# Designs tried in a protein design chat: VHH binders against Actin patches distal protein 1 (APD1). Part 40

Target 1, 316 residues: Actin patches distal protein 1 (APD1), of Saccharomyces cerevisiae (p38281)
Amino acid sequence: MAFLNIFKQKRGDEASQLSAKGREEISQSIKICKSDDAANEHSCSGDCKTEIEEGEQAFAKLKIEHETPLLNSSKTPKIHFVVPTSQIDWQHDACLEDPKSVQYKISQWCDKNSAKFSNVGTGKTLNCAVSSLPKDIMDIDVMRGTKNNVLILPYFIWLNDLRSDDVEATLDGLVPDLLDENISREKLLETRPNVAVARERAFVFICSHTTRDKRCGITAPYLKKVFDSKLQEHGLYRDNSDYRAEGVKIAFVNHVGGHKFAANVQIYLRNPNTLIWLGRVTPTIVPSIVEHLIVPEEPTLPFPEKVRCIKKYQSW
Below, E stands for the ipSAE of ESMFold2; O stands for the ipSAE of OpenDDE; V2 stands for 0.75 times the mean of E and O plus 0.25 times the DockQ between their complexes.

## First folded at step 18 (VHH; framework vhh_8cml_1)

Design v3 (from t7 with T54V; at its last look DockQ between E and O 0.79; V2 from the best seeds 0.00; counts 0 for: pae E 3.0 > 2, SAP .671 > .668)
Fold by ESMFold2, look of step 18:
Structure v3 (fold): chain B 316 residues (1-316), chain A 126 residues (1-126)
Amino acid sequence: as target 1 above (316 residues)
Amino acid sequence: EVQLVESGGGLVQPGGSLRLSCAASGFTFSNYAMGWFRQAPGQEREFVALISWVGETTDYSDSAKGRFTISRDNAKNTVYLQMNSLKPEDTGVYFCAADLYYYWGDYENPDEYDYWGQGTQVTVSS
């Protein structure tokens, strides 16, 4: 179709921006697919095909920057705290809106402690984001924002029942233990009853923060539909109420920079423990991302030119 | 309306000092990391310094290290750049900028910043 031909031309132009050095840097974290035409071999069928066509039409109306190379346009976290809100959009200052909230206290802790951990662990930064992941609306302190469960990546753990007043003391103890290569997951779990394993094989976060940038709000729902459809074909789709192990959870996340490179998609794989942050993701390439990067136990990367940053973490 | 207003620029001899100020309004200043950039005629804006929103983390370009100090006063909604040992190469328009989640991206890249001031001229001439 006409959109696929336009995609191939734009992909060719964009792909030439990734240098041989850039490809080598990416290859240190993940094997790159042998053929850059992989998207054409992994199309969707049925409702998924229609979702791709509708999404591509919506994307075509957007001004998305295609000339700036993406690699190293973002930083890899050491730790990424993801706070559930059951929302898909937030005020402009999402994590910092309410100084009494769990996400505010975590953000403050991250900023205060960033330099302390600069030479420890894998990755660069301590990060906090809010997400569409569900919160427990039956708990009044959760409703007030002063208590929550918090997903901690790349460690694939939940820190449950965290109160905002306890954030500093809890993270002062937990984060050094997470970053200490001599402390096993088993030991950490034995000593911390509020820490539980996240059993998903992967999390996919799609920027949906419309209040910050309309491009994120327009693109995110179309991408989620295609991801959901393709993951359902593999039996890997997990909605908010589905806790079966080894699936993939798709969630929306607040804006984290680079909105001109929409759509932004952050993919955390549990094993091998890897973050792949992609920019300029379109519905057309989602099937190939799922088939090569998410479904296989040995993932390969089909579109290296779309990497904003990538990190393979040390085993935990 | 968000505003960042720089002041304190001027003409100074090599080896001299200037203190730039940037007054912020229209947004929650204490939520933002603040940066200083400079632009010489015909050149791209270049990173000079950053201070985190809590104020405990700073970073500087290679040319600014050891000579410039960034600081902030959240009670006054103001960020400062103390510039010592000025050189003719420091001549340019100095801009302050605000970045909400500076740790996600490359804060040396001007495209990462949410808000910009109009700039203040610094001229270092014998």
Scores: ipSAE 0.453, ipTM 0.784, lowest interface PAE 3.0, mean pLDDT 87
Fold by OpenDDE, look of step 18:
Structure v3 (fold): chain B 316 residues (1-316), chain A 126 residues (1-126)
Amino acid sequence: as target 1 above (316 residues)
Amino acid sequence: EVQLVESGGGLVQPGGSLRLSCAASGFTFSNYAMGWFRQAPGQEREFVALISWVGETTDYSDSAKGRFTISRDNAKNTVYLQMNSLKPEDTGVYFCAADLYYYWGDYENPDEYDYWGQGTQVTVSS
């Protein structure tokens, strides 16, 4: 009983950090849940409860910063390139470890072209991340890092069989088309045979970059367990062998900034096309996130005080 | 061992110029964005300027904009801060710092930087 009270007190303090103006800003992108709905500890199944308890015990041992307001503590991506590695941790310089890799070339391209696209489209940054998404282990070029599939968000498309040597030429053509509001998804798919639609309802990325910060390494697995359990209850869980459409993919990612706000969770919804980036996510609140934000056709946000950034993109 | 060593600080009159240098060693310099911060007596450390790892992206604080220029030489593992039209308010210790993940946009926060120099004193006085 005493442990629940300490968490409530910390929540109260965090809630006070979000101003009325901040709430209004968030509400322009997504409807905020009523306070009573957010407090309803959506009951997890027996296994889920145990996972939450174990996770909370682990979280209680961590030093997380709770004083700094989270809203606008990060910038919204214009394009987020996510590269599969089948890993859950990476070197300190995760994307730049191998100059011959696809992720390196994409990162380089992003930096070179950031200014060019600064005023084009929705969002601010061009980012490349590595993830625990599965890579093709049967392809030697993929294993060497010189070839890979790349998930492109918020557009929910896969760029397949991208070679590191072709990254510049490919993205020089693709990115302008993506950012052109006059180019439809259908037209893009027709003109680019190596582009495919991602069939997932949502992507959830949890920062797990242990080499950068141990807190992320500790928190990420606990959160994933709770997410997986809750998604299974709704038939939305997808493992690497499940190719059914309209599922939710939970993956680990390298550093996304703000380790002091661990855990960091990025949620990309397909419909509406929205990014919700959350800080200070704990196991206890994950069921509510799934129930209100991911499962419904009309998503609502249960913990607006945990938002680092939020953006509704153009429907595509 | 990772080292960032600042140099070029000193005493200058209002309206004068200084060029700061920061020499890096012990890590892959070319993979990191480099930033400059400053700290006046009794004040918090504040962001001054940033340059990306490739050098194509730069940003400045409002106070530095139009007066300061950040640049880098990856072959020399060195980042520079050219400061022109210096004011008494620019007085402080200037620090060089390295940030690998600047592209998430929170690079004005000192907590996001991996490595720091010891700083060099800049004094602007008549």
Scores: ipSAE 0.825, ipTM 0.914, lowest interface PAE 0.6, mean pLDDT 92
ESMFold2 (binder alone), look of step 18: mean pLDDT 83; pTM 0.846

Design v4 (from t7 with T57V; at its last look DockQ between E and O 0.78; V2 from the best seeds 0.00; counts 0 for: pae E 2.3 > 2)
Fold by ESMFold2, look of step 18:
Structure v4 (fold): chain B 316 residues (1-316), chain A 126 residues (1-126)
Amino acid sequence: as target 1 above (316 residues)
Amino acid sequence: EVQLVESGGGLVQPGGSLRLSCAASGFTFSNYAMGWFRQAPGQEREFVALISWTGEVTDYSDSAKGRFTISRDNAKNTVYLQMNSLKPEDTGVYFCAADLYYYWGDYENPDEYDYWGQGTQVTVSS
């Protein structure tokens, strides 16, 4: 009884952590929802409702940091390479666990070339992550980790059949072209047969890296269930075997920082081309995220206080 | 057991030089970015320098730029801080720290680092 108000105050305290200046900064990238009540009052019915209740019970057992303002607690990528592994957890070092792997070579390339591209393109960093996206288990070189298809965001393209020994030469050519204002998407695709368009309208990455932090492993499956349910209601859900265009792919991703701000969710929208990285995401707010940020052709952002970073990229 | 052990601190005159070392064990050193921080009495820990896991990216605080050089030797699991043109304001305890995914967050923020050393005292006095 006496402690019920404490939980409600934490929500109010978090919302007040976003200054007027911070809100203005976010509004440069995306329209913010007019009313927090409208954004907060969305919920599921049926099975989705029970999934939210179960998830909230699991979240209630966790120590999540709520006092530190989230905005600018992470950097926006210039390029985000996402490597499929068909796994939901990885060794502590994730991308760097096997020096012969595609993801290791990409990570190495990103580090060696970050200064070269510091003054071009939109965003700050060259990043590599591994994900639960499916890999071709029928290909021996893929199973050995020395070949893969690689998702490249925010460009919404796949770089197919990339061999670890070819990473340096391939990215030395591809990345400058991606960042060149004078090279159109059409020209890039015409000259590079191993590059294909990713047809999803959005990717949602949920940190699931249990080996790095148990909070990520505990929270991620509950969030995915609610995302899946809401997306199914709109006909936008795509599991690993569903290749229909214009859907949304939900995947798990390795740890990239901010465990104390669990759950971490990175959302890439294709059009308008925007990254929204949210922290402290709970099952209760997922319906509003889906309804306002993902489903509409003109997205609006509920919960601007949960933004760790945001970037609107130029349409490619 | 993860361990970071700083050494090379001591007393130096203003204008002098000092080379700090940080020996690492218990983790895959070559996968981690390494940072140096310092803490003067009564102050918060302050970012000094960062070097990425491949060694290709370095960054320095405004006070360190031009005077300090961070380097690493992955074969020896060691990161170094060469400090030249030392000033009394450089006095403090110097810590090394390790961060696996430095590029996603703010590597000047001590909260981003996974592992910390115990520190080595640097005193710049005449």
Scores: ipSAE 0.663, ipTM 0.872, lowest interface PAE 1.5, mean pLDDT 87
Fold by OpenDDE, look of step 18:
Structure v4 (fold): chain B 316 residues (1-316), chain A 126 residues (1-126)
Amino acid sequence: as target 1 above (316 residues)
Amino acid sequence: EVQLVESGGGLVQPGGSLRLSCAASGFTFSNYAMGWFRQAPGQEREFVALISWTGEVTDYSDSAKGRFTISRDNAKNTVYLQMNSLKPEDTGVYFCAADLYYYWGDYENPDEYDYWGQGTQVTVSS
């Protein structure tokens, strides 16, 4: 009983950090849950409860910063390139470790072209991340890092069989088309045979970059367990062998900034096309996130005080 | 061993100019965005300027904007801060820092930086 009270007190303090203006800003992108709905500890199944308890015990041992307001503590991506690695941890310079890799070339391209696209489209930054998404282990070029499939968010498309040597030429053509509001998804797919639609309802990325910060390495597995359990209850869980559409994919990613706000969770919803980036996510609140934000056709946000950034993109 | 060594600080009159340099060693310089911070006596360390690893992206604090220019030479593993029209309020220790993941936008937060220099003193006084 005493442990629940300490968490409530910390929540109260965090809630006070979000101003009325901040709430208004968030509400322009997504409907905020009523306070009573957020407090309803959506009960997990027996296994889920145990996972939450174990996770909370682990979280209690970590030093997380709770004083700094989270809203606008990060920039909204214009394009987020996510590269599969089948790994859950990476070197300190995760994307820049191998100059011959697809992620390296994409990162370099993003930096070089950031200014060019600064005033085009929705969002602010061009970013590349590596993830625990599965890579093709049967392809030697993929194993060497010189070839890979790339997930492109918030557009929910896959760029398949991208070679590191072709990254510049490919993105020089693709990115302008993506950012052009006059180009439809259908037209893009027709003109680019190596582009496919991602069939997932949502992507959830949890920062697990242990080499950068141990807090992320410790928190990420606990959160994933709770997410997986809750998604299973709703039939939305997808493992690497499940190709059914309209599922939710939970993956680990390298550093996304703000380790002091661990855990960091990025949620991309397909409908509406929205990014919700949360900080200070704990196991206890994950069921509510799934129930209110991911499962419904009309998503609502249960913990607005945990938002680092939020953006509704154009429907595509 | 990773090292960032600042130089170019000193005493200057109001309206004067200084050029700070930071020489980096012990890491792949071209993989990091470089930032400048400053700390006045009794104050918190504050962001001054940032430059991306290719130099294509730059950003400045409001106080530095229009007066300071950040640049880098990757062949020399060096980042620079040209400071013009200096004011007494610009007095402080200036630090060079390296950030690998600047593109997430939290680069005004000193906690995001991986490596720090020891700093160089800048004093603006009549």
Scores: ipSAE 0.865, ipTM 0.933, lowest interface PAE 0.6, mean pLDDT 93
ESMFold2 (binder alone), look of step 18: mean pLDDT 84; pTM 0.856
ESMFold2, look of step 19: ipSAE 0.550; ipTM 0.831
ESMFold2 (binder alone), look of step 19: mean pLDDT 84; pTM 0.857
OpenDDE, look of step 19: ipSAE 0.653; ipTM 0.853

Design v5 (from t7 with D99E L100P; at its last look DockQ between E and O 0.80; V2 from the best seeds 0.00; counts 0 for: pae E 2.3 > 2)
Fold by ESMFold2, look of step 18:
Structure v5 (fold): chain B 316 residues (1-316), chain A 126 residues (1-126)
Amino acid sequence: as target 1 above (316 residues)
Amino acid sequence: EVQLVESGGGLVQPGGSLRLSCAASGFTFSNYAMGWFRQAPGQEREFVALISWTGETTDYSDSAKGRFTISRDNAKNTVYLQMNSLKPEDTGVYFCAAEPYYYWGDYENPDEYDYWGQGTQVTVSS
């Protein structure tokens, strides 16, 4: 028989905000780590430890909202189009900066077609984002923004050499096929020469959109440094020049909603095909995220209270 | 300087109609989704209606559905809320709000919107 001493916190205890029903909901998509102590026991040495310490000092100066429960504070996509820009910040309406751009046309297509697909496929929304993923600066049409390669998640494919003038016709054909559970990846690749497999085992997107909110711009670089360092320990780190398969690609992405819940991190795992979107991510917890969620072939979730949304998709 | 200015509120009898307007300036209006929220005394702000940046998509709260119509005029940088068949429970301060339209986040959540008007009072009473 033991007595518990409970202390009031200056900030709310985020773990207590997740209800038993919420934990059950999350467990339908991913196994939750059995021990919270194990999830918090991971440490870091060398550059990683220094990066955590510097990041924590920067985070401590920020006003992050901690009172609102995170679960279901965002919606999961049916399709997430991610457009490389080689940039880490954008104007407020990032995808809409240039009406002639690929990302503008994709965003317009998504808005026009959202109702058409509301009851098919897995997930809720059609989304377009811009990212720090590299673009081909040697191609003049790419530099103008009227041509690009587009990453399509959760399908882990690249739609290559997409021209902005071709977006409507291309997506009118491609998206129904992606959402049709009877069309295999092999069939889709055979019939579409501009579609290729993305070979990464995971993508990690960190919101960096400083123009929308300073908290995102301040936090994102510190998180990326810690992620990169931990991934190097496992041989999974891939910079922009490293094309080895089965690594993890980390990139910055524009505003994802909920900037007061900084830092926001979207994690796409290829196998099992799962989106885990985390809020209030801090440098201290990044090693545990990498060790439990990203590295293992059978991932477990160490911080279920930080889930904004989660979705398990059909793998292919 | 971003500004959203609501107008058109007032006192109306149950079953009546009002048309609210929200004039926007200081940003590229055609790139933003626009929403209407309302707040009764002692209550949280609640979602009423949304119109997407292209105008192709609209959504309504359950209480507004079938009675209210949101629309926009991008040439005039203005969003409208036509409210018909008004009920006493529609009483409150109505705010317009702006956010670049995207399918991330919960657009019914007021915290997702960066730009807000000062509000206009709507009172539905005999």
Scores: ipSAE 0.527, ipTM 0.808, lowest interface PAE 2.3, mean pLDDT 86
Fold by OpenDDE, look of step 18:
Structure v5 (fold): chain B 316 residues (1-316), chain A 126 residues (1-126)
Amino acid sequence: as target 1 above (316 residues)
Amino acid sequence: EVQLVESGGGLVQPGGSLRLSCAASGFTFSNYAMGWFRQAPGQEREFVALISWTGETTDYSDSAKGRFTISRDNAKNTVYLQMNSLKPEDTGVYFCAAEPYYYWGDYENPDEYDYWGQGTQVTVSS
């Protein structure tokens, strides 16, 4: 009983950090849950409860910063390139480990073209991340890093069989088309045979970059367990062999900034096309996130005080 | 061992110029964005300038904008800060720092940087 009270007190303090103006800003992108709905500890199944308890015990041993307001503590991505690596940890320079890799070339392209697209489309940054999404282990070029599939968010498309040598030419053509509001998804798919639609309802990325910060390495697995358990209850869980549409994919990612706000969770919703980036996520609140933000057709946000950035993109 | 060593600081008159250098070792310099920070006596450390790992992207604080220029030489593992039109308010210890993930946009926060130098003193006085 005493442990629950300490968490409530910390929540109260965090809630006070979000101003009325901040709430209004968030509400322009997504409806905020009523306070009573967020507090309702959506009961997890027996296994889920145990996972939450174990996770909370681990979290209690970590030093997390709780004083700094989270809203607008990160920039909204214009495009987020996510590269599968089947790994859960990486070197400090995760995307730049191998100059011959797809992620390296994408990162280079992003840096080179950041200024060019700064005032085009929604969002601010061009980012490349590596993830625990599965890579094709049967393809030798993929194993060498010189070829890979790339998830492109918030557009929910896959760029398939991208070779590192073709990254520049490919993105020079693709990115302007993506950012052009006059180009429909259908037209894009018709004109680019290597582009496919991602069939997932949502992507959830949890920072697990242990080499950069141990807190991320410790927190990420616990959060994933709770997410997986809750998604299973709703039939939305997808493992690497499940190709059914309208599922939710949970993956680990490299550093996303703000390790002092661990755990960091990025949620991309397909409908509406929205990014919700959360800081200080704990196992206890994950069921509510799934229940209110991911499962419903009309998502609502249960913990607005945990938002680092939020953006509703154009429907595409 | 990772090392960042600043140099080029000193005493200069208002309106004068200095060029700071930071030599890096012990990590892959070309994979990191490099930043300059400064700290005046009794003040918090503040962001001055950033340059991306390729050098294609730069940013400056409002106080530095138009007066300071950040550059880098990856072959020499060195980042530079050219400071022109110096003012007494520019007085402080200048630090070099390294961060690989500047593109998430929180690079003005010193907590995002992995490696730091010991700093070099810059004094602007008549």
Scores: ipSAE 0.838, ipTM 0.919, lowest interface PAE 0.6, mean pLDDT 92
ESMFold2 (binder alone), look of step 18: mean pLDDT 85; pTM 0.859

Design v6 (from t7 with Y103R; at its last look DockQ between E and O 0.72; V2 from the best seeds 0.00; counts 0 for: pae E 2.1 > 2)
Fold by ESMFold2, look of step 18:
Structure v6 (fold): chain B 316 residues (1-316), chain A 126 residues (1-126)
Amino acid sequence: as target 1 above (316 residues)
Amino acid sequence: EVQLVESGGGLVQPGGSLRLSCAASGFTFSNYAMGWFRQAPGQEREFVALISWTGETTDYSDSAKGRFTISRDNAKNTVYLQMNSLKPEDTGVYFCAADLYYRWGDYENPDEYDYWGQGTQVTVSS
C-alpha cells in the first residue's frame, strides 16, 4: 500500500513537471489531446492485455528516474541516419564497433561536418544510429558491413547500396541537396537512382541496447509486443516480409542517451512530418499512443509530459 | 575497468599557465568525445571545453575562449587542456569526462557524460 502510494505520487509529480510554457512549446508542433481524450483508455484483449500486464510488472521492478523534467532533454536531428543491422543489441560503441562499416563512416562524416550545416535546414544535429531493421543477408558485402542501405529521416528516404568507402563523397553531395529547399523531392529522385522513397507512414524506434543499459533491454520487448498488437488491429503492422505501403515499422535502436528515462521511443511521422521522442513510456500507455498519435491522419499527442523533444519539420 | 586520471594542476599566480592532462584506459578512447569541466567550492560543475572523437570539432565556454585550448592524442589515449592567462576565477577542481553520443544531447550538461575522472586542483592566487 505504501509502495503503491509512492509510485502513484511519482507519476503525478511527473505530469506536474510540464509547465504551461512547456505545453505551449509542444503545441506549436502538434495538437495536444484534451484531458478527457487522454483519459480515454485504449486497451487490447487477449495476448495484448496479458502483454501489458506482464510488462507493467517488469517495469515496476526497475529504477527509472522520475524527478527530472523530460522536455528538451535531447536535441532534434537535422538528419538522422538509421543503419540496418538485423540485431537488437550491439557492443557499447554501437556505430563505432567496426571502422570499416557504413555506420562508422557515416558517424565520422557527421562529426566532421557538424558545423558546416549549423545554419541551414530545420533541426539541430547530424546523427547516426544502428537498428534492428533488416539488412540484406544475401549480399556478402552487406554481411561484411562495408555496404548497406541507409534510412534517412526526417526525409523518409532510403539511400541504397551505399559502400563504406563511398560515404564521404556520397554524403558530401546528397546532404546539401536534401537541405536545399529549392531541390524538390521529385528532382532528387530523378537524379539519384540509389535514392528511393520509404513506403511507411511512420517509424517507431524503441531503445533496446542491453549491453549499454539493462533497462533498455528489459523494457523494449514488452513495448514492441503491445505496439505490434495494436497496429495489427488497424492493419498497419508490417513485418520484414510485408512490403505494403502506408504501414508502420517498429524497430529497435541503439542507445542514444537518457537511458535513465527508459523506455525511450522515437516516433517519426511522415505527414505531418514530425519527430516525437518520448521517455518513460510504459506498456499501459502504448495503446493510447497508437490510437491518437500514429493511426490518425491528424495526430494528437497524449501524455505531453513524456516528450523529450519534438520537431515538426518543414515539408520537402 | 574505466579510468580517467587528471594531472598537471597546481598553484599558479595570475597570468600564469598550466597544462592539464587526462590519461584514459579501460575503454576505446578514440571513439569518445572528451570534455573538461571545473567546479569551484560550493558551486556546480561548469563546462569548460569539448573535443570531438575525431578531433575535428572543439567548443569552449565563453570564459575559456581565447585563453584555453583543448587537444587530444589518440595514440596516447590522452586529452589536454592548455590554460593560459589564468585568473583567480579559474580556481577549482578540473575534471575530464568522456561522452560517446555527445551530439544527441547537450554536452555542456555534466549529466550527459559516461565517465569521469577524480579531478585535479587548480588554484590561482588572489
Scores: ipSAE 0.524, ipTM 0.810, lowest interface PAE 2.1, mean pLDDT 86
Fold by OpenDDE, look of step 18:
Structure v6 (fold): chain B 316 residues (1-316), chain A 126 residues (1-126)
Amino acid sequence: as target 1 above (316 residues)
Amino acid sequence: EVQLVESGGGLVQPGGSLRLSCAASGFTFSNYAMGWFRQAPGQEREFVALISWTGETTDYSDSAKGRFTISRDNAKNTVYLQMNSLKPEDTGVYFCAADLYYRWGDYENPDEYDYWGQGTQVTVSS
């Protein structure tokens, strides 16, 4: 009983950090849940409860910063390139470790072209991340990092078999097309044989970059367990061998900024096409996130005070 | 061992100019965005300028904008801050810092930086 009270007090303090103006801003992208609905501890199955308890015990030992308001503490990506590595941790310079790698080339391209696209499309930044998404271990070039499939969000497309040497030429052509509102998805797919639609309903990325910050390494596995358990209840869980459409993929990612706000969680919804970036996510609130934000056809946002940034993109 | 060593600070009159340098060692310099921060007496450390790892992107605080110019030489592992039209309010210790993940946009926060120099004193006084 005492542990629940401490969490309530911390929630009260965080809730006070979100201004009326901030709430209004968030509401432009997504409907906010009623306070009573968010507080209803959506009961997890027995296993899920245990996972939450274990996670909360681990979280209680961590020093998380709770004083800084979260809203607009990060910038909304214009394009987020996600590279599969099958890893859950990376070197300190995760994307820049190997100059011959696809992620390195993409990162360099993003930096060089950031100014060019600054006023084009929705969002602010061009970013590359590495993830725990599965890479093709049967392909030697993929294992060498010189070839890979790349997930492109918020467009929910895969760029398949991208080679490091072709990154610049490929993205010089693809990115302008993606950012052109006059180019339909169908046309893009017809003109680019290496582009495929991602069939997932949503992607959830949890920062797990332990080498950068131990808090992320500790928190991420606990959150993933709760997400997985809750998604299983709804038939939305997908493992690496499950190719059914309309599932939710939970993956780990390298550092995305804001370790002091651990855990960081990025949620990309396909419909509506929306990014919700959350900080200070705890195991206890994950069921509510799944029930209100991911499962419904019309998503609503629990815990708006945890939003670092939010953006509804153009339907594509 | 990772080191950032600032130099070029000193005493200057209002309206004068200084050029700060920061020499980096012990890490892959070209993989990091480089930033300058400053700290006045009794004040918190504040963002001044940032330059990306390729040098293609720069940003400045409002107070520095139009007066300061950040640049880098990756071959020399050095970042520079050219400061023109200096004001008494620019007085403080200037720090060089390295940020690997500046692209997420929170690079004005000192907590996001991986490495820091010891700082160099800049004093603007008549």
Scores: ipSAE 0.812, ipTM 0.908, lowest interface PAE 0.6, mean pLDDT 92
ESMFold2 (binder alone), look of step 18: mean pLDDT 84; pTM 0.848

